# Designs tried in a protein design chat: VH-VL binders against Diadenylate cyclase (dacZ). Part 41

Target 1, 269 residues: Diadenylate cyclase (dacZ), of Haloferax volcanii (d4gzm5)
Amino acid sequence: MAALSELLGDLVADVDGLFLFTPSSSHYEQFAETDVPTVVIAPENTVEAETFVELPLQFQNVKDRIRFGVEGAMEQSIVEAGDTIACNVGTFGGDPDSLVRVRVEENMRSGIYDLFANSRADPGVIRDVFEVAIELGKKGQKGEPVGALFIVGDAGKVMNKSRPLSYNPFEKSHVYVGDPIVNVMLKEFSRLDGAFVISDSGKIVSAYRYLEPSAEGVDIPKGLGARHMAGGAITRDTNATAIVLSESDGLVRAFKGGKMILEIDPEAY
Short names: E, the ipSAE of ESMFold2; O, the ipSAE of OpenDDE; V2, 0.75 times the mean of E and O plus 0.25 times the DockQ between their complexes.

## First folded at step 19 (VH-VL; framework fv_satralizumab)

Design T97 (from T88 with heavy chain F103L; at its last look DockQ between E and O 0.79; V2 from the best seeds 0.73)
Fold by ESMFold2, look of step 19:
Structure T97 (fold): chain C 269 residues (1-269), chain A 120 residues (1-120), chain B 107 residues (1-107)
Amino acid sequence: as target 1 above (269 residues)
Amino acid sequence: QVQLQESGPGLVKPSETLSLTCAVSGYSISSGYYWSWVRQPPGEGLEWIGFIYRSGSKRYNPSLRGRVTISRDNSKNTLYLQMNSLRAEDTAVYYCARLWGDLEYYFDYWGEGTLVTVSS
Amino acid sequence: DIQMTQSPSSLSASVGDSVTITCQASQDISNYLNWYQQKPGKAPELLIYYASNLETGVPSRFSGSGSGTDFTFTISSLEAEDAATYYCQQYDNLPFTFGQGTKVEIE
């Protein structure tokens, strides 16, 4: 006779909200009798929840999935810093099977949600470029550290605000990031100078683009080099995302709107 | 020639779910273009609802996010719109449209539109 | 959201007249602007993309110009079949947004 929603209600009576990650309809319906505000976080609102946060990508890591969903809820003013929420997440497939209590903190407003949920570029393209950058950071070229600069989205403006360093090997091609063969080509060309420009749909528009570095109006940590400054600057001036692999520290960083929003150590990935 | 044709109910009740179908002929919905829904309340301007990328990823107008789902069936060459929790302000002509998207974005082919009235 | 404001809301002109419609964006959208024609009872049809590029098959009497925040659409010699409502539309950022429309009538 004990319903799952009754058991959860007792365990989470002092939280400000209950976040259900990708629930089935039957799982969601069990919370109809709870008086805790309930939010569904999922790729689509198939359960027709009253309060919903979209997940445009799935993160494999539970911590990252929770952070992404919480940031989305903060962006929509569903929760605020200082709130305590219970996150019901799946760890074994099927319906959510684990409960994690989370204190919402202001530092969860990283911009990661906005990058994948609200950018004009296909979120899968942004992910695919990020994966190429991470793989390049792990392996290098011939065992040597390398840097790389990928500009994703708004390619028309990016091309107008840049200049060629050399002949564009992609000038007459119609190849897209995410194809394993194309990813190999990106890694080969990344050992040469300049930026890649990749369209919203993942088409490789150009290689060897020079982007003027600038720290003006860019939220950039001290000590970062010219690629980071150029990437930050172009995202200040366009709707593009910059994904930068640092030769000096080996980290992969993403910039949007002139602000660094993501920093990943490829060795830990 | 590319042709798009919407179909669905003309009259629906508040709080119910709208389901629309767009049959596409003369072009494969899996090739090269994106596919979008746009609506126009009677006597008013146009409002973009959302689109589906070539990859299958979706984007929705933030004002409708959580209430709409766009999907497609490539084998049937068909685009779908589902809109939940209907309100009187959802009364509009609903168009499906082919969207060129990449460097430029524009709607180059439109369906005839279907009027959906939300009343009672 | 980027607001698009068209002027005028309506106009009347004779066949052969030059007609001008303006569209103003609430922020810099570079050249990311399209123009559509919508005849009564019909869907919109694309005329111009990227501020000034004519779509294939569109008569040369239609033209567009401008960049940044201010855009102009011109019909250089109005024809009877041009009686319609014209919309500008930005694609710089999501959501895509349209102007409120300009109704063009033939005297």
Scores: ipSAE 0.614, ipTM 0.808, lowest interface PAE 1.6, mean pLDDT 86
Fold by OpenDDE, look of step 19:
Structure T97 (fold): chain C 269 residues (1-269), chain A 120 residues (1-120), chain B 107 residues (1-107)
Amino acid sequence: as target 1 above (269 residues)
Amino acid sequence: QVQLQESGPGLVKPSETLSLTCAVSGYSISSGYYWSWVRQPPGEGLEWIGFIYRSGSKRYNPSLRGRVTISRDNSKNTLYLQMNSLRAEDTAVYYCARLWGDLEYYFDYWGEGTLVTVSS
Amino acid sequence: DIQMTQSPSSLSASVGDSVTITCQASQDISNYLNWYQQKPGKAPELLIYYASNLETGVPSRFSGSGSGTDFTFTISSLEAEDAATYYCQQYDNLPFTFGQGTKVEIE
């Protein structure tokens, strides 16, 4: 028991804050008055916490949940690089059952929090599109690698800044990303050139769109192809988010505000 | 016909929590659209509070973030607003409204509104 | 946040007159602008969406125009029932913001 207490002591020693992830009212009340600032991180502030960070998405992965929460806290200047926090989180659902010690680093400011929390589009839609892109990256089409470009949100402006390359198969349709059947369709149509345009609510507005904004001045890493340039350019000129699957390297990338925000390896996801 | 009806306490004390409900009829809140809250102080303009996405995710006005929670109960076809730590400046008529939320964002159906006065 | 500035704050006109209200955005919002009418003691009602589209059931005397930063709302022939406060609202970016309103009185 002494050894276990020591272990717990080590986890909470010299922390600068306590982060409670999705606590019950009773749990919050129990730990609200600690010697360190307490921050509640949850989809909703149901416990009337003084310091609150919103989680707009349901993260199944605890590590991702913690990272997202920490980044959100950094964005709100609740914590800064160099701080050490104790994170009380539920690993297997239900009440918090885990304690994780985290040292806040500057590199945790990845922009991912902003990508989901401050996007015009439904964060769930962005998530769903990522899942499609990642799955497409893993499996390809008929065993062959494919590239794809998804423009999510601000669909009106995106459509005005683009032209059709072919007939829009989604014209007069009311289908949404995230639907298993629709996802299959998206993957099938990814074999053809052009961008998918998806509304804020996840409605597939169009396929086979040529994005017209100039790529001049867009700062993307060297070696990235035309899809990345187009994604960068359109997000510079609109409030849309671009999700790009590269045919050449198989990586998924996201652009917002004309900048690359994240890079994901589908095989590692 | 879509109808929205707000209900809640007409009077709330400072620092207390406001709880409002919006009963929706004529349309299922789980079937589509976004659902939003907007408030209007007496004799003043309109302020958007927040809305709930189709996915259940929420967006709030940054000016109110941290104090506001929007939720819904599909089984009751009801929208909820919770606002913590009320202040005198939170005195307003509170409206629930349906928000289109596709290519355009416009409020096409509104409740009659409910007046909330924050006073000791 | 995007600021919406309406002009004028108030006006008085006679039945049959043409009335024009302007709304200026602090940045380019393309055509992402709506117009609402609010009568005393009532909730706002949508009149125009996407800068120039007339909502179903709204009389044709109401119209909207403009793009970018400058928008105009017009009542071609004022009727007594048009006495109300009118608001513009942008949805280019969150948070949604409204103009301060224009009160239209009938002489």
Scores: ipSAE 0.794, ipTM 0.918, lowest interface PAE 0.7, mean pLDDT 93
ESMFold2 (binder alone), look of step 19: mean pLDDT 92; pTM 0.942

Design T98 (from T88 with heavy chain Y106W; at its last look DockQ between E and O 0.74; V2 from the best seeds 0.69)
Fold by OpenDDE, look of step 19:
Structure T98 (fold): chain C 269 residues (1-269), chain A 120 residues (1-120), chain B 107 residues (1-107)
Amino acid sequence: as target 1 above (269 residues)
Amino acid sequence: QVQLQESGPGLVKPSETLSLTCAVSGYSISSGYYWSWVRQPPGEGLEWIGFIYRSGSKRYNPSLRGRVTISRDNSKNTLYLQMNSLRAEDTAVYYCARLWGDFEYWFDYWGEGTLVTVSS
Amino acid sequence: DIQMTQSPSSLSASVGDSVTITCQASQDISNYLNWYQQKPGKAPELLIYYASNLETGVPSRFSGSGSGTDFTFTISSLEAEDAATYYCQQYDNLPFTFGQGTKVEIE
């Protein structure tokens, strides 16, 4: 027991803060008066915490959840690079069952938090589109790799900065991304050229859109194709988020403000 | 006809939590649209607080994000606003409003508003 | 955040006069702008949406124009009942923001 106490002591020694992930009221009250600043990270501030970081997404991976929360805290200047934090988190759901010591690094400012938390579109919609793209990247269509371009948010402006390549199968429909049936449709239609336009709330506005903004001056990594250029350009000129699945390398990328913010390997997801 | 009616305590002490309700009639809040809270300090302009969508999606003004929770009860067709750690500057008329649009946003229906005074 | 600046802050005019209010955005918001009327002790009411579209039931004497950063709201012939504070509101990006308001008084 002495050895275990020592281990716990090592984990919390000289920390600059305590992060409580989705604590109950009783749990928060128990740890609210620590010798270090306490930060609550959760979808909502139900415990009336003084310092709160919003967690707009549900992360299955604890590491990702912690990173997202820490980045959010950095964005709010709650912590900075060089700080050490103790993170109390639920690994298997329910009550907190884990304590993780984290050294905050500058590279934790990945931009992912901003991508979700400060997007015009609902963070859940962006997540749902990512899931579609990732699944499409893993399975392809009929065993063949496919490319896809999703423009999420600011749909009105995006539509005005694009033209139809074909008949819009979603015209006068009221279907939303995240619906299993709709997701199947999106995957089927991904075989054709053009971008999907999705509203802030997740409504599928259009398929088969040609994005008209010039790609001139868009700074994207070398070797990326036309879909990436289009995604970069449209996000430069709108408040939309672009999610691109590459047919060539199978990676999923996100653009915002004309810049690539995120790159995901579907096979590693 | 869509109608919104705010209700609240009228007076709240500093550091306490504000709880407001908005009863909606004439339309089911679970059927569509965004449902929002907007406040207006006496003699000042309007500040958007946040909204909730029929799907349960929520967005808040970053200036208030850490202190605000918007929720709803579909069975009662009622919206709720909770704001923590109230300050004197939170004194305002609080409005609930229906926000029209999927990617276009304007407030088409408003409640009459309820005055909340933060004072010791 | 996108800042909305209205001009003037207040004005006084006579019945029958034409009144013009301007709203300037801190950045290009395309035509994502609404205009509201608020009478004393009342909630705001939508008058114009999407920069220039008249809300149903709103009198034709009210109009809006503009795009990008500069917008104009006009009352072509002022009526006594138009005494109110008017607000512009952008929805190009979150958070939604309002102008500081223009108080219109009738002489």
Scores: ipSAE 0.726, ipTM 0.874, lowest interface PAE 0.8, mean pLDDT 93
Fold by ESMFold2, look of step 19:
Order: sequence, then structure tokens, then C-alpha cells
Structure T98 (fold): chain C 269 residues (1-269), chain A 120 residues (1-120), chain B 107 residues (1-107)
Amino acid sequence: as target 1 above (269 residues)
Amino acid sequence: QVQLQESGPGLVKPSETLSLTCAVSGYSISSGYYWSWVRQPPGEGLEWIGFIYRSGSKRYNPSLRGRVTISRDNSKNTLYLQMNSLRAEDTAVYYCARLWGDFEYWFDYWGEGTLVTVSS
Amino acid sequence: DIQMTQSPSSLSASVGDSVTITCQASQDISNYLNWYQQKPGKAPELLIYYASNLETGVPSRFSGSGSGTDFTFTISSLEAEDAATYYCQQYDNLPFTFGQGTKVEIE
């Protein structure tokens, strides 16, 4: 087995920082001897690290953890485009056991960190809506491809900037996204036009909402239709996030602040 | 009726860790409201520290992020605050508060507050 | 961070006077603003939410108005019991922020 100091010399040579993802205290202290600037990336700063970047969720996907950690560090001016970072991540539920070298690039400033870390909406709610949209993108409704429009957060303002297209099946209901039964209801009602409105805490406020803001000047990828335009516009005019499933290409997209910030291929997820 | 009561040390030293407890009665801490900590330096205004969603997710003031942890124990109906690396500037009255939230946000029930002094 | 600036920092007025406190946000917060009253040695209490809505049990002499960046809080006929510090608080975005407070004293 290669000595840790020899491996450090090769794998972290000329790096501008070492990112430790969710380390134990003993693991963190072991790296305190190095001259390399060390940053802890975790949901909580339990190891009391000098330099810390918050993860808003317990991400299981390594790529997502690294993406969030690097963008969060960029936002805090811990690293900048052009820097090379060694990311020490865990894959089996213990201390970090893998190393990944990452060159920090300007295009990593996507806005995704801000979406999960700094918005009022519960990051778990945002994730749960993404999961519903992704599942619907894979399977469709009754085996047929469908589109869907979910507006998450700032529900009071979103409701004020929208009008009903039909009777709201969630009126006086107190149900929340993430419940398997509720997720089935969301998928069933996605067959009809309009938007779902979901509160910061995940309450299903309404279905079948017509979003009134004009999409003039909103940056919409070519070939995408009314759902994307409406989602973009409402997120420009409110603090909400729009999560849009495209019927035509099956991709799930997110909008914040009138801009598309994320695109997911359900089949690759 | 909903009542909140803070408790913890009144005097702590710089660089130490503050641990505060908020006992909640008259309402379940795991229900639909959010639970928050707010502080007020003597003779100064109010500063929001953070809150915990019903789901258990947490939000912190960016100025304190990395130094604070909010948690709860649903079986004891209790909210907690830990703050590391204390400084003189952390001297304040610390309040726990129930936060009506989701559509609109406001603090509708507050504890009596507990003064924490950070001094040598 | 959305900065909330109150004016004045303090004022003194007689019982029966009308007093006005202003609160300015560093960016548009629509109507996402609350007003709290804090008496010495006590926790704050909500008076007004959503810029202009009076909390239940709050006397009608209290009122709020404004939207966007400029907000006003008024006590139409000051009572001795209104001696307190008043805070505005925005909830448009995180972190939630308060104005620095306005101390109201009875002459």
C-alpha cells in the first residue's frame, strides 16, 4: 500500500486546496499537518474547521457533492476559476476514501448552490419535486410522455400572479410533496394544463394555475414551449423556483430569477 | 397556550462553545411551524440566527454559518442552539421563537430571552 | 443581504400625538414586511404583518403602509403604554433582517 505522504505528494501536487467532504474529526485532524489549505464541505461544521462550506443536503451522488462544494467555495471566494482542487469524498458511508482532482472553471457558477443553500424554500422540497419530475420523465403518465410545470416556493406571491384554469383539487387539503400517495396525485394531475404551486415547506397549494407574467425577454432554449416560458417569467417576478418537464425532449429543467440554471436527463440520472 | 423558555450559561469565555436549550410547551415542535433563534446585543437591534423547518432541514444567517448549529429533540419538545468560537461580539440576549412560515413569515411566540455574556 | 434602515433612531412625543416611523429596504421587497414592538426587558411582539395587516388584539391606533422599498408605521394617537422600541423586519429573502429600531419615549 502506498504511504499517505507519498500519495499526497503525487495526487495533491500543485493544488490550491484540499476539500474534505463530511470528514470525521479524526480524519480532519490527520490532514491538519499539511501545508495545503484545507476546506471542509459538509451539512454542519461538526469538526469546527477553520474554513467551511455548507452542503444544503446529504447528497449521495459524488458529482453533485463536488459540484456544490466547488460552487459554494467560489461564492465564498475560497477558490477562483483556474484553481486546482483535490476533492476527498466518501463513497461507502464512512470517512472520505476517494480523491478527485478538479480544475475550477467559471462555468461552475451556475446558481445551483444559491438555489439550495440560500433560498427560502426547503432544499428537501426542491429535491423531492425534482424526483417527481424525473420519475415522470422516465415513465410518463400511463406510459405516454407528458409535460409538467411545478412552481416551488413563494407561493403567496405566485398565487397572486396567477389565475385558476380549473377547480383546485388540493383546496383545503394539507398534503406535502414527498409522500408517495401525494406524488401519485401530482403525476395523475400533470395530464392537465397549468402549473402546480408548492409552498416553501412542500405543501401542495394548487394545481391548474395559469401564470400571468409575460415571458418577454426571458432566455428560453430553442424549441421549448409555453411551460418553460411561464416558468421563466414567474421566477423573474417572484422568489420561486420553476421545475419544468418537457414533453418533447423529456428533460427536466429548473429556472430561478428568470434564468435556466439546471438541465437533467432523467434517463442519465 | 404556547410557551418558550431559554436556558443556558449566562457567562462564557471567548473561543468556547455556547449551548442553549429552548423548552417548548403547549405545541409540538415537530408540527407545521418553524423554530428559530434570534439574538439582540445589549442596546442594539435584532439579528436572525437561523431556523429549522418541520422537515428537519436548517437555514442559517450567512454571517454565522459554520459557527452555529440548530437542532431539536422531538421527544423532549426542545430546540437547541450551539455556537462555536465565541467572541465578545456574540454577547447578546438570545431568544428562541416560533416562526409562522410558508407563505408569509413572522415570529408569533418568543421566549423570555437569556443573556449570554462573552468575557474573559 | 437586504438592509433595513429605520428613521428616526429615537423620538419623544406627548400622549395624543401622531408619530410616524419609516423603514427603507435596500431592494424591492413588495409587501414582505412586519412591524414588532419591544418593551424594555421583554421579547418583541408582532403588531403588523404583510406591511399593513393589523395582528389580532392590536389597537387600531397602529397602522402600516407602503410597498416596494419604502414603508411607514404610524401610531395615530400615542398612549403612555406605547413607549417602546419598534422594529421593521423583511421576509422577502434570507437572511431575515430587522431595522435597527426606533425608540419611542413619552415626554
Scores: ipSAE 0.622, ipTM 0.811, lowest interface PAE 1.8, mean pLDDT 86
ESMFold2 (binder alone), look of step 19: mean pLDDT 91; pTM 0.926

## First folded at step 20 (VH-VL; framework fv_satralizumab)

Design T100 (from T89 with heavy chain S57N; at its last look DockQ between E and O 0.75; V2 from the best seeds 0.72)
Fold by ESMFold2, look of step 20:
Structure T100 (fold): chain C 269 residues (1-269), chain A 120 residues (1-120), chain B 107 residues (1-107)
Amino acid sequence: as target 1 above (269 residues)
Amino acid sequence: QVQLQESGPGLVKPSETLSLTCAVSGYSISSGYYWSWVRQPPGEGLEWIGFIYRSGNKRYNPSLRGRVTISRDNSKNTLYLQMNSLRAEDTAVYYCARLWGDFEYYFDYWGEGTLVTVSS
Amino acid sequence: DIQMTQSPSSLSASVGDSVTITCQASQDISNYLNWYQQKPGKAPELLIYYASNLETGVPSRFSGSGSGTDFTFTISSLEAEDAATYYCQQYDRLPLTFGQGTKVEIE
């Protein structure tokens, strides 16, 4: 058969790049005759593509996968704002089965690629905590709005730079984020004061931690509450990520390196 | 005791693919720790290649990005390294190692190492 | 990437001497530093973690100190079995990086 680009003609004719998400070798080779710059976005470069963007984690949501891959390409100077790209992604499994045209915008430089690709913490742990926070934002606890503060990664330093507010119910436990029962426990405890501290590997190290209140050198939007400021401050002083659910506006925000890098509306997710 | 043993071809040609195996005994490769590859060019220092987290997710040295794949087979208690597009600069002793990862990151058990020479 | 530089690259000393090796990080790594010993033909062995903590079974003549960017490794009374190459390694962030090594020989 003819190359995919030949079959699709006008759909891919004027793009500045073609992004193939996790292609098989046979799928990748269908583009061997294409003059359009081709980028492989995958966990590993098994097809030996000349241009490759690493996905340290497979997102289930197609929109997130595309956003992550595009930001990764921007961070590596493979594409620029103003470029139009065709993203070939899969919905079911196996080779990519969908094509999405995307105009690259400067606001896509959010920092989310850096968060998952360059943090010491397991990117799957960061994703799992985000999923808990988003679900809390949608449903609340038994239908009531909640706030929550999760500090992910670099837990030894985070524990050293914080103080207990109460007895740590996880002190003698060996439980991990991603376990459905543990995720239920995190949701149920989210109404309580203080931060959860979660290690690089996803171990629940502590609940009820009081983080230092310093805001010096922290770059966060005005109008955010003390919980957001505390989360921002701890990420300046450690290699941790802070994931904050606001009770008042219901948004989930992430902080890294003392800066807000992500804001998600759970209702739109 | 935990023991790690590398095996592989020893001599490979440029542009070919390196495949190394690390047999682990005395500890389950699917438990508790991260599992890593580290290399040492002859007469030079150590370079971290990458590791696999407890979860099975992987991290690679950016200097080798796009050329390296680490995997494991829990039923065989075995760690693997694939390295594509070999160059003369890839000549090194290759070690597999257990990494205490989480709070601290140190290598507590190492294999004996296997020399891989990349030459025509 | 954090570059780790060791000094000296090699040294010779007599049994009973005190020897000191330094390791400098290109950026602040707090206490996230380990020291390893590697004898010829063998894999490295962990001696010290978290800048100053001796690994179980390591003789007390080995010690480490420092924080931030400047670290020191000391053998207080050199023994013949200590002839080896010593490496520092940071774990503040990925990629994990090692110093170039310091070869210690017995005169």
Scores: ipSAE 0.713, ipTM 0.860, lowest interface PAE 1.1, mean pLDDT 85
Fold by OpenDDE, look of step 20:
Structure T100 (fold): chain C 269 residues (1-269), chain A 120 residues (1-120), chain B 107 residues (1-107)
Amino acid sequence: as target 1 above (269 residues)
Amino acid sequence: QVQLQESGPGLVKPSETLSLTCAVSGYSISSGYYWSWVRQPPGEGLEWIGFIYRSGNKRYNPSLRGRVTISRDNSKNTLYLQMNSLRAEDTAVYYCARLWGDFEYYFDYWGEGTLVTVSS
Amino acid sequence: DIQMTQSPSSLSASVGDSVTITCQASQDISNYLNWYQQKPGKAPELLIYYASNLETGVPSRFSGSGSGTDFTFTISSLEAEDAATYYCQQYDRLPLTFGQGTKVEIE
């Protein structure tokens, strides 16, 4: 009969590092000096950790939180592919109550960390727009698949590099993505041509925007449609993030710096 | 009228933690804008420290990242700055300011500032 | 980070003179530039936003121009009360950065 401690032993055996996610001061002090390097991953370094990775977002999903933290650590050269780490995370709030063993892989460098952490727009806004796009991808609009293009951040430049296709229903409105009512509105207007322009702070600046940047030289995978090209192009020429829902394949994609950074299947999300 | 008022210890020892408070009146910090901290060493220029948005999301100057925490209490309409491991070079007047976001990022309202001296 | 370089660092002029300050960005920041005035012992005050827009309540003798990397701040007719340090500030990218300042003294 195996002892319960053996189970924990297996999780921490031969790890190269300990990642503490949002630890309390007392918890950090307890585990600040272990046999392996300790890394704190949190929104702020409140515990004055020597090695710290910032979480710009609060991830509700523990898996996503860990992945984001690990990617951040990789970006900071704290860990590299091939390393094994023990992640101490709080699943149910409070002090960490879970231990997850993770083998760091190169494919964990997804660019997602950069997408959120280094974006001009507020990471939460990007998240909120993704959620809208994903939901829209799952349900469609009135049961029919729909495509949509959201340009998030650097709204000033985006507006200057675009023209209105029609009346802007959000003109002089101060509504923000993430608001349930606004999200419904976004979904309803998704059938409209053009792009949504969303400010850094999440304000819906405009609908019905035709993006004017040339698609020449944009690094977009073959087979993707006009929305993807427009999204890629505008992100090449601005500091905006583009989120595209494809009507044809139902996938959600994100562009930054003229490149596709993320692809999500709404059905799997 | 929007008003900001900083308060702090005035003197902090090296390696200690700085805690500043900014009381905001005339506008709810939860209603909008980016609420920021900016510092200015004596006789020098301005350095943006970071801001917190109404959503609670925060951005920091990378030069200070890891040492700085900005927080808020919506119920008190108060902004906070915490800075760890203070050094002599952290001696500055610290301002809280309201930062206009969206299209433009400009500081339209400032506190009077509070001098923080780091000395043994 | 985007570096903002102001010129000159200091100047002296007489009341009624036209004063020009320049700000150069280390990279193209479009028109994402603001100008502030800071008097001794006071917090900065916004004068110009978005390169050329005059803040409400600011005298018309203050103006800004430029785009890309080169910007200009002008006081068309200097007044005694304009003695201050002026700062440019970019917001094309985070972190927000300021110029080193230009001290304007009145002769």
Scores: ipSAE 0.708, ipTM 0.868, lowest interface PAE 0.8, mean pLDDT 92
ESMFold2 (binder alone), look of step 20: mean pLDDT 91; pTM 0.932

